# Miniprotein binders against p40896: the designs that were tried, part 28

Target 1, 331 residues: p40896
Amino acid sequence: MLMPKSVALLRIRYTLEAALARGFTTVRDCGGAEGFLKAEIRQGSLNGPRLITCGHAISQTGGHGDLRSGALPASAFDSCSCHFGQVGVVADGVPECYKAAREEFRRGADFIKIMGGGGVASPTDKISNKQFCDDEIKALVDVANSYHTYVTAHAYTAEAIQNCIKLGVKGIEHGNLLDERTAELMAELGCYLTPTLVTYKVMGSDQFSAFLGPENSRKNTEVLYKGIDAMKIAQKKKVKICFGSDLLGPLYGYQTQEFRIRGKVQTTQEILLSATVTPAEMNGLGDKLGQIKPGFIADLLMMKSNPLDDITILDEPESNILFVMKEGRIY
Short names: E, the ipSAE of ESMFold2; O, the ipSAE of OpenDDE; V2, 0.75 times the mean of E and O plus 0.25 times the DockQ between their complexes.

## First folded at step 19 (miniprotein)

Design w4 (at its last look DockQ between E and O 0.61; V2 from the best seeds 0.00; counts 0 for: pae E 8.0 > 1.5, pTM E .393 < .8)
Fold by OpenDDE base, look of step 19:
Structure w4 (fold): chain B 331 residues (1-331), chain A 80 residues (1-80)
Amino acid sequence: as target 1 above (331 residues)
Amino acid sequence: GDEVRIEIYIFPDVSPELAERLKEALKELRKEFGAELEVEIRVENGIIRLEVRIDSPEAERLREEILMLLFELIYELMEE
């Protein structure tokens, strides 16, 4: 059902306001957020976290960002204004990759997101698929480098991760099937891992069992249990880790459960650093965000309870956050 | 008197500068509130821990004032 643009905007407003209320003063969107939202937030016409955006995730035909039904020809989707498909754009070959990345930057992207491997929620790919050829990834990286920014990739398998990072990709989203060698290489190259454990937990729950089709549910189960192990491996090898959730649609409310999940494998300090300092550094904002010191932007949480004693306090923001300050303004 | 204890944890702080500024501010507060205000500041592992003990009939009011002052100081420091 095509949701009217007006209703979509209202939902976006709610989502952004709710994220801010949960204590997120900056959010990186890895596919779908339009660049104009950043201007609206900066101007104060929209209350929400500061946005760092990639525009559309760039995918190959039949890749994780290609949500088209494999049962239909490509021409069947030419008229499809279904906004659900706006998470990704399809680019095949070096010229199309150049164009796609440049178009995202033209529209105000801060970085590039690519689908470097198969996904859980996509209909036509396998998790084990490597996506993009080497020249395509290199093309995307070269464009991002020309804008003095990075590429991050959706990738689960060790193979897909290694392929991306050897070609200059600086971020890995998910990484649930990484091995020790891959984690070592990530650490050596200074790559950032953004685990998103909560999305698998929530989508695999009985409450949301219908959110994924049978095949996607199988894939979800596969990566869910491996994600915790991947985190342990990444920590052991001193991979730079960022906080992430990757929740879709009505599931955004579960963002803070990532703290609870990570509390099983990370110290509270490690988790907090992953949600402050490390992602600021990844995004070239390490001199402005993520720390309480002179010259930094005043993004602060005032809390009733101390999350250093129990990280799960951050999973109960309504009870524990007194206020959120963003850029010196209290919300 | 009513004893109120404030424990404030600041994280992350990568510089001792904030701690020093807070210490100075709290010294001034002690001048204002006198012996009724005990303050300890510890910095460990990038965490600033501020402990304030207020022994006063007005301890709750003073707590609120101190919290607001500290918040303002932190904000001002960041905006420098």
Scores: ipSAE 0.513, ipTM 0.821, lowest interface PAE 0.8, mean pLDDT 88
Fold by ESMFold2, look of step 19:
Structure w4 (fold): chain B 331 residues (1-331), chain A 80 residues (1-80)
Amino acid sequence: as target 1 above (331 residues)
Amino acid sequence: GDEVRIEIYIFPDVSPELAERLKEALKELRKEFGAELEVEIRVENGIIRLEVRIDSPEAERLREEILMLLFELIYELMEE
């Protein structure tokens, strides 16, 4: 049942090394990776991508980041504090939101992740749920602004997205039910969208369908088919689009399939920019990462074939990547 | 001799200054290998295309050495 810390640490090491080997030299983690992992990677104790982390995703009681069974009392979360790799924390009300956000920054977070709407894989919410009240979201944004960074939010529905970005949230994770009006607002406000279609494709497949519970299976089916349409809308309205996969647990190895899925909607140049220039800009690193220019950090891939001719070679990294360089070091 | 062809693409938005510095540095590398190493560089719409041809009895062994030298060269140019 309960995974020992030593097993969890081995999975994290493998995951980081595998991601780097697949060509991801920088990864933004939206829950579960704590700030100490960045130090271990910088020191060379772990081989892996540069990490941009939020620590724990911040959720209300019963929200997407609250993974407790509905049958358990509220105190069960506290009694299991020894679980390694906790994805989220719970905060209700403005004072708790201030404290939760500040705690994540104390632990080394680079940004704040919140749950702006219901999820697919969580046991106690619905995709239509509005998370957090307006004053709670504003409190989280105020803390992030005081640290000169940003809040990004999990949100699927147009209503949840609009509520978050109007209150100062800079990024939207997923956004599968985005409409044209919402995309126009995102572009106007300079917000970023990170679609993550591969997770729904893989979790909905026959191979992994048992990974979801009954209600979560229905939620997953709804968002799978609508996500491609939402990306088309976002592209048409010139929303800034970042690359993401949101793969959980044993599914992490499928992250490169997102390149293949996006090939159905975006040009190869748009996909490459979404994985390099745009996310570097979002994280305040546009002068140092995402481009090959003098003065930029030497993160490079050497490939056997030109991805501009065929983006799917990025979904076959073991066959197509010759070398991965991160910060001038070959891995 | 044996011939090996290497194609390297540098993207997505490369500066013209980097491309010119790369051309200058590659002239020195070509002096060391002469006829064994042919290098062609093009800049197309913010993308550098680098073609390297190795014409040597030891082309496969040199392939890995040349790739590493090119990687280190690009790193040195970015460090500046």
Scores: ipSAE 0.012, ipTM 0.481, lowest interface PAE 8.0, mean pLDDT 73
ESMFold2 (binder alone), look of step 19: mean pLDDT 71; pTM 0.601

Design w5 (at its last look DockQ between E and O 0.82; V2 from the best seeds 0.00; counts 0 for: pae E 3.6 > 1.5, pTM E .517 < .8)
Fold by ESMFold2, look of step 19:
Structure w5 (fold): chain B 331 residues (1-331), chain A 80 residues (1-80)
Amino acid sequence: as target 1 above (331 residues)
Amino acid sequence: GDEVRIEIYIFPGVDPELAERLKEALKELRKEFGAELEVEIRVENGFIRLEVRIDSPEAERLREEILMLLFELIYELMEE
């Protein structure tokens, strides 16, 4: 995860260009992409998707966004000279939560990402852990509301999801252990779910399971088996569903496999809307992005085959995408 | 003569204004190809279905040309 800033910068350029070539004209980043990348893409200095960013994901000490080893002292987080590409920051208590959220907005964030429950890739937490206290979550929501945007939360369990959305969190990332009552509440409150099934499939495969440490491999196995069932529940209960992949580091190239996996649960129309209209709506861009209408931004894919007939052609972008247009420019 | 069918889906979203503008612009395309080209547009749940029938000895060559013209037309209509 630690690397020289020059190597990290080169890899992020490649990652962004490859995502655009795979047909992603807009990407919402839930940790690691700072506001300066968004400006460089807008100016044309970098080729890549339009970025909707949170800057750093906000975590408590020992939470999912806290990637320090348990043996590493807390000051190591502050002393690493290669901080480029850091995905999370730590905030404990209400005043630190206010400051952390405001700092991300000062640096150009479009929304706030928090850790509402334990994760797979972090060294010291459990999937079942509730991360922040209620007053901390409310503080983060209050800051986001003052900037007229939203908080989205990493959460797997029904308990963590319910706690977050009752406190005003608009979005849930992953949600692999969602139950029917929680899905009903999400739909009632108008919340968004972004499942990310491909990352658990890929990280659990024989090819990549060594990428995770032993504790993270156990966590990954638990969420892998339940993710498809949770998504069926969300679809049945009419939860607003967005497209997401949550692929880390070298696994980013597998993001299009999420289309294929979603085909087991959603119709082709539902999948396409989850990648276009619904996320544009979530981010306050429903009058500018996600549809082919006059006055909308000219983000277009020209496909050789019809994804409404077979969604799996989106998992083969090199064979099936003829042109990618972003803001009227062909890439 | 050879007949080639092109079926195009424009997705997501249906905008009656876009469909109307496409109909007007496609009148010029039909003038260029005459009776050898038939165009049908339907607005369906969340998408525009466009069917182009080419009945010409050169139908295969014209297929690619027509696809690029339609792509450019859609781009230009969005930019308005």
Scores: ipSAE 0.246, ipTM 0.681, lowest interface PAE 3.6, mean pLDDT 77
Fold by OpenDDE base, look of step 19:
Structure w5 (fold): chain B 331 residues (1-331), chain A 80 residues (1-80)
Amino acid sequence: as target 1 above (331 residues)
Amino acid sequence: GDEVRIEIYIFPGVDPELAERLKEALKELRKEFGAELEVEIRVENGFIRLEVRIDSPEAERLREEILMLLFELIYELMEE
C-alpha cells in the first residue's frame, strides 16, 4: 500500500526534526531526499538539519540502486513507481549517465551519488561486483565536475573503490573491504571515506533480523566485521574520514550509535572532526561550516557533558544536549 | 561550598582570534562581576578551554548568566 504523500511528509518531518534534536545540524543524503526539502528547511517551514542532497543514487541495470525483483521483466515495473524506493535511478551507457546526472542537478542536487559496486540490501547484485563501466563513471564525474561538485560512490571492495577513485570519484561510501593499497591511493587522491558501521550493526542485530532477507543477511555479516578493520586501515593511511550512518526507515534513531562504534578505533577528536570539519570540506563548505570561528555559520551544540572525555555521550543526546543551534536559531 | 567551577570546551575551531576575543569579553565580564569571577582561557589540542571560577553565594545564578553571555558572545563572534 503506497503511503499517502501526507503520511510520507509527516515521517520526513519527524525524521528531520529528530536528527536535528540528536545534534545533527547538517545532513548529507546519499539517495532519496528530494531537493525541495532544502528550500523548505531554509525557509523555516520545515525544521531539520541543513540538507546536502544528491537526489537519486545513479545505478546500472541490476546494480545496487536497482531494487527491482530479478524474477520479473523490466516491463513489469513500467507502471509501478512503487518498486523504486525513491533512492535510485537506473542509467546505462554514457548518454543515459549524462542525462541522469544532469537531471539530478536540474532538480537541485548538490553532488552525485553512484553505485560503484555491489551492495548488501540489493536483491540481485553481489558485493564483489564492480558496477558501471569506466566510460560511464567518467561520464558521471565529468558532469559533476561541470557543476563544480563531486561524485561519491557506494563501494565495498578494493577493486570497486580503486576503479571509482582513479576515474575521479571523490567520495567512497562504506569502503568496508578496502585494503592498505586502496587506502594509500585514497589519501593520495584526497578522497573521502564515509564509513557507516552502525547500519550493519543494527541490521545484523536480533531485533532487526527480519529487516534483511537471508542473502542480504549473509552479505551484511560479511561487511560488518570488515568495517572496523577498514576504518583502522583508512585511519592509518590518513584517509579523510566523514561521519555517516546510512540507516534506513525506522532505523534512523540509531544514527548516534556510530559515535559509540567508532570510539573503538578513533579518538574522540578524530570522530568529532569527521562529523564537522571534514564533511564540511568535502562539500565545499569548509569556510562556513564545521568550526566555531568568526565568519562561520553558528551551528552549535551546547552540552552538559563533555564528549571529549567520552564519545558515547553523543550517543545519548537526550541526556546530554542542552540545546541545538542551527544558523543562530535554537531548537 | 559557594564555589562553582565551570569548564567549557569549544571544539572544533581553534581560532586565535576567537580565543583572544573571548579573553577580552571575559575580562569585561570580570569587571562586571568583580573579584568573585576568575577566568582562564587555554588553547589546547584542537579546542579552547574556558575555566570559570565563581566564588559567590550567587554562584549558580552567575553560572547560568555567564554561560548565556558566553554563548551569546560566541554566536556574535561567529556571525561577524
Scores: ipSAE 0.566, ipTM 0.850, lowest interface PAE 0.7, mean pLDDT 89
ESMFold2 (binder alone), look of step 19: mean pLDDT 73; pTM 0.647

Design w6 (at its last look DockQ between E and O 0.48; V2 from the best seeds 0.00; counts 0 for: pae E 1.6 > 1.5, pTM E .669 < .8, unsure alone 69.538 < 70, SAP 71.785 > 70)
Fold by ESMFold2, look of step 19:
Structure w6 (fold): chain B 331 residues (1-331), chain A 80 residues (1-80)
Amino acid sequence: as target 1 above (331 residues)
Amino acid sequence: GDEVRIEFYIFPGVDPELAERLKEALKELKKEFGAELEVEIRVENGIIRLEVRIDSPEAERLREEILMLMFELIYELMEE
C-alpha cells in the first residue's frame, strides 16, 4: 500500500461514485475516508453515498493498522511525514489512545474503529493475537462514550471478540472464528456483527490468490472456510448482523457479491434488513434511514425485479437497478 | 408501438400507512391523466410493486418520465 496521498484521493472519487451506482446510498468507512469527504458530498462537488466515517483505524505498534515493514526501526515512523491518507494510525498506552480517538473526532469522525485482533493482510501480526491491553480498549470506549457514539473493532477470534465486547465495544468487524458462547454474549450485550465474507472469497480465488504473501495466504485460507459457519452461529443466537464487504482498492467492485454469498445462509428478508434497518440502528439513524416511511430520508432504489424473490439481482446492479435516489435526488 | 407496460419495484420496505396514502394519491393521478395512463399498485412482502401501462403514440418517449414521476411521488409522501 505504497500509494501517494494525491493518487489515493483521486481513486476515492471514482470509488464513491461507483458505490452509489451499485445502490449503496450510505456507506460506513472503517478507515481511509476523512471527514472532509462528507462535506464535499453534501455540497455536491462529489457524487457518492452518505458517509459514516471513523477517519483512521486505531492500532497498536505492530498491529493490523500498522503497515510498516518489520525491518524498519521504530524511529522510521518519526522520520517520515507521510501519515496523511493512511487507513490507520498507531497509539500505544492510555494517553495516546485518548489523544488518537479525540483527534479522529476533531477531524469529523462519527465513530471509532480499533484493531482488536490480528489481520490477514498486515505484515507483522497473527490472526490469533489479541491487540491492545484492556485499559487501552477501555480508554477508547470512554472517549467514544463522551462523544455519544461507539467503538467498533476488527476481530476474528472468539477470545478477541469477547475481550472487546466485555470492555464496551459495540461492534465487531469480520468475526470469522466466532463460536457459539461468544455469539450468546454478543446477543446478550446487544452488540453488532458485520461479516465481510466476499473479501476472503475474492482474495482466495484462483484469479487473485497471488495478491497475498505466503503467510497472509495461510491466514486468509483459515478465515475463509470458517466465516460461513460463524454467520450460521450468529443467526442461530440472534446476533444483530450488518452488511459489509471490506474490499480495498481495485477489488471494491466485488462488493455486491456479498449479497450472493449471504444467500447461502440467510433468507432474502434477513439479508435486506442487514443492509438497511440494522446498520441504520447501529449508527443512531434508525428513525431516519432504512424504510419508506413518513419523515424518513428518501434513499430509494427502483428495481426491475423484487430482491425478496431473488437476492442475486443485487449482485447484478447494472441489469437490475433502474434508478437510485439519495436524499430525494436521482443519480 | 402505441402501448408500453412497465413492472417495477421500489426498495426498501414500505410502511403500510404510507402505502395506503400512495394508493390514494394514485387515484388522484389517474383522474389527471385519464385513459392514457393506468397504474396498479401492490405491496409484495413489504415491497412496493407498480405496474404501469402507457397507451399513447409517444409511449416509449414517456416511459422514463413516468418512472421519474412515480419515484418523485413516493418522495413527496415521505416528506409529509
Scores: ipSAE 0.538, ipTM 0.841, lowest interface PAE 1.6, mean pLDDT 80
Fold by OpenDDE base, look of step 19:
Structure w6 (fold): chain B 331 residues (1-331), chain A 80 residues (1-80)
Amino acid sequence: as target 1 above (331 residues)
Amino acid sequence: GDEVRIEFYIFPGVDPELAERLKEALKELKKEFGAELEVEIRVENGIIRLEVRIDSPEAERLREEILMLMFELIYELMEE
């Protein structure tokens, strides 16, 4: 059921305000956020984190971003915008990849997101699938490079990750099935890993067991337990790690649980750096965001409790954050 | 006794100038209020730790002022 645009906007407003209240002053969206939201936030018509957006995640036909039912022909979806989740667009071949990436930039994207491998939540792919041909990924990377920005890829397997990063992809989302060799290569190439452990934990919980169908639940279970190991491997090999949650719809409220989960494998400082310095650097904002220094944007959390002593303090923002400052304004 | 201890942790913050400016501002506050303020600053592992000891009958009030001052100073420094 297509929500009225008005209701969607109200939910977006709430989500943005809630994220800011939880202490996130900048958020990168890896699929679905429209570029106009950035202008609205800058103008103060929306209160929320600064947004870094890719527009739509670019996927192959039948890829992780293609949420169309495999039971229906492509023509069945031509008349129904309801089946295109606002998250992804489909592009096949070099010309379509050029067009898709350019269209996202035309609409105000800051970077490109691609589906470089199979996913958990998609109906028609396997986690083990490598997505896009080499020429397609290269095409997407070439376009992003022409805009002096990066491509990040959804990828789980070592194969999919290596394929992407060897072709110039600078970010890996998830990476739950990476191995030591892949992590070494990521570190050598200066690639950024964004683990999203909380999404698997939440979706795998009894409370949300119905969120995923049986097959997707199986896939979720597969990657859930590997994610912690992947984090350990990535840390060992000195991969640049960013903070992420990748929560959908009503699950956004659990975004701070990523701190708690990561506290099992990262130091508090490592986690905080992954949520400040490292993602700022990834997004070309390392001279403006993520540090408390002269000439940096005044994005601050004032807290009554010290998260350096216990990272789980950040999973209880309502109790521990006194205020959030973004660009010198208190919220 | 009306002793209040405040520990500020600034992270990620490694700017020595910030630390010194905060320290100096707190010293000026001491002059203004005539309170016994002891200030210690440590910069370790990318963290600025500022410890403020207030020995004053107005220690609680001063705590609030120090918090506000620290915030303002940090903000001003960042906006430079």
Scores: ipSAE 0.565, ipTM 0.853, lowest interface PAE 0.7, mean pLDDT 89
ESMFold2 (binder alone), look of step 19: mean pLDDT 70; pTM 0.589

## First folded at step 20 (miniprotein)

Design y2 (at its last look DockQ between E and O 0.51; V2 from the best seeds 0.00; counts 0 for: pae E 3.7 > 1.5, pTM E .493 < .8, other shape alone 2.734 > 2.5, unsure alone 66.716 < 70)
Fold by OpenDDE base, look of step 20:
Structure y2 (fold): chain B 331 residues (1-331), chain A 81 residues (1-81)
Amino acid sequence: as target 1 above (331 residues)
Amino acid sequence: GDEVRIEIYIFPGDVSPELAERLKEALKELKKEFGAELEVEIRVENGIIRLEVRIDSPEAERLREEILMLLFELIYELMEE
C-alpha cells in the first residue's frame, strides 16, 4: 500500500526538522528528495537544513537504482505505482541519459547522481559490476556541464571509480574498495570522495539484521571493513573528503554516528572540514558556506562542549547542542 | 568570588589578521562594559580562533550567560558584514 502523500509529507517534515536539530544546516540528497522541498525551506514553511538535491539517481536497467524484482518481467511493473518515491530512475543509452538528466534539472536538481557501479542494498546487481557504458556516462557529464554543475557516482570498486572520474565525474559516493592508484587519480583530478560508513554499520547490526537479505548482507559485510581502509588510503593521497551517512528512512536518525566512526581514522579537524569547508567547495558554495567569516552565511552551532577535544560529542547532539543557527535564524 | 572561565572555539574560522584585530577591539569594548573584573583574550592557533573570557566576580555565573550571548552576537554581526 503506497503511503498517502499526506503521511509522506509529515515524515519529510519530521526528518528535515530532526536533521537540523542534529546540527546539519545543509544537506545534500543523492537520490529521492524532490526539488520543491528547497523552496518550502527557503520560504519557511518547512524547518530544515538547506537542501542540495539531484532528484532521482540515474541508473541502467538492472543497476543499483533499479529496485525491481529480477524474478518478474519488466512489463509487470508498467502499471505499478511502486516506483513513486524511489531513489532512482532507469535510463539506457545516450538519448535516455540525456533525457533523464535534463528531466532532473527541469525539476530543480542542483547536480546529477549516477549509479556507476553495483551496490549493497539492491536486489539484482553485484558490487563488482561496472555500470553504464562510457558513452552513457559521458552523456550525463555533458548535460551536467551544460548546467555548470557536476556528476557524482555511486561506485565501490577501483575499476568503477576510475571509469567514472576519467569521464569527468567529479564525485564518488562510498568508494569503499578504492586502491592507492585510484586515490592518486582522484586527488589529481580534484574529485571528491564521500564515505558513508555508518550505513554499513547500522545495516549490519543485529538490530537491523532483517533489513538486508542474505546476499545483500554478505555484500554489506564485504564493504564495511574495507571502508575504513579506503578512508586511510584516501587521506594518505590527499583526496578531498566530504561527510556523508547514506541512511534511508527510519535509519536516518543514526547519521551522527558517522562522526564516531570517522574518529578512528580522521582527526577531529579533518572530520569537521569534511562537514563544512570541503562539501561547500564541492557544491560551488565555498565563498558563502562552511566557514565563520565575514560575508558568509551565518550557519552556526553553539555547543556546550568542545567537539575538537572529543568528536563523539557530535554524536550526541541532543545533549551537547545549545542551539542551531541557519542563515541567521536560531532554531 | 569564584573565577569563571569561558572559552569559545571558532572553527572553521577566518584567521586573518584583520578579523583578529576586529575581534580584539570588540572584546575591549566588552571589557569596558563589565569592568576590571573581566579579562578577555583572543588567540589563533592551528587555524582555530580561541576567545577566552575570565570573570572574577560574585556575579560571575550571571555574567557568563550574558557574555556568551554578546560574543555570539558579535560573531553573527561580523558574518553579516
Scores: ipSAE 0.581, ipTM 0.851, lowest interface PAE 0.7, mean pLDDT 89
Fold by ESMFold2, look of step 20:
Structure y2 (fold): chain B 331 residues (1-331), chain A 81 residues (1-81)
Amino acid sequence: as target 1 above (331 residues)
Amino acid sequence: GDEVRIEIYIFPGDVSPELAERLKEALKELKKEFGAELEVEIRVENGIIRLEVRIDSPEAERLREEILMLLFELIYELMEE
C-alpha cells in the first residue's frame, strides 16, 4: 500500500503544519524524517515544528526496521515516521553499526534510534524478539557518545528493555510490556520512557484492525491492553516519561488524544512536564526550551482554559488554543 | 464605557519567579498607556501564567484580540532580554 513519493511529500508537509497548529512547536521523529525537512523549516519555506531527528532507525536483518516485503500502506499503521522515504536501514555486526550510526549523524541526526526488539507491523519478527547482540548495541552507544548525544530504542518487553539500558541506551520507545523490575532499573539509570498509547488504540479499532494483517493484528492487540498498566508502573517507579504518539500519515490528527489517555495515569502537571521540560532535558535542550525564562526560546501557547484543571482541553486544540508562538513568531 | 473580562493562560511547563516579577513591572507600564481602560491581574502557578484581563472601553470587544496579542508579545520581549 505504498503511495507515490510526491503524494507522501505533500502529506508530510500538511502533517507538520497541522501539528504546529495543534500546539506542537517541537517534534522528535524516530525514523523517516529526512534532513531536508529540517532545513526547509529552519529557512521558513515550510511552516512546521522544530524537528529533532534520527534519520533512519537502525535495525538488524529481519528486525523491526527491516521493512523488506512489508511496505507501509497509505492508510495508517503502527510504524515510526511519515511515509516519505525509507524509515530504516539494516546493519549487522559492529563495523556496520559504527558506519550506520555515523552516516545518520553525517546526515544531520540529533540522536540514534535502534530496534532493540520486535515490532507489531514488521513482516518477519515477533514482539518477543530481542534484537541486536550486546556488542552491536554497545557500538551504537559508543558512536552516540562520541557525538555527545544518545541512543533510544524501540522495545516492548522487559527483557529487551533491560538489555538495552544496561548497555547504555538512554531512551525506550513504547515499552508496553515493561514490569516493575524494569521500571526500577530505568529510574536508577536515569533512562527516559516515551509511551505512545494512542497509536495502539487507533490501530485496534474496527476501522483499522483489518489493515494490519492477522499476525500484526495479534501483536497490536497484545500491546494495547498492557500499555496503560505499564505506564502506571513507570509512573509509580518515577521513570522519566516523555510525551509521544507514534502516529502515521492520516492518523496524525489523533496525536492530541494521547493527552487524554495520559490523564488515566499522570496528573495534569506531570503530563505538561512530560511534553515540555522532560523531553527538552532528554535532548540536551533543558537550558533553551520547555520553560518561560529569559534567554529561552519563545515557544508558547495562549489557551482559553487552564490545562492544570482539565488536561483534555489539549485534546481540543481548535477550540482552546488562541495563539501558538514558535521562536517568537505567532502562527 | 463597556467592560470585558477575560481569563487567559500562557505556558510552556515552567515559569521563573524572576520573569514573573519582571512581567508584573512591564504590565504596570502597559496599564499607564491604557489608563483605566485596562486592568490586568497576574498569577503564576505550576508553570502557567494566568492573566485576568479587564477592558473598560466603548470598544472593549474590538480591542480584545489586540490587547491579548500585546500581552503575548510582552512575554516574548521579556524572554528575549
Scores: ipSAE 0.293, ipTM 0.725, lowest interface PAE 3.7, mean pLDDT 78
ESMFold2 (binder alone), look of step 20: mean pLDDT 67; pTM 0.530

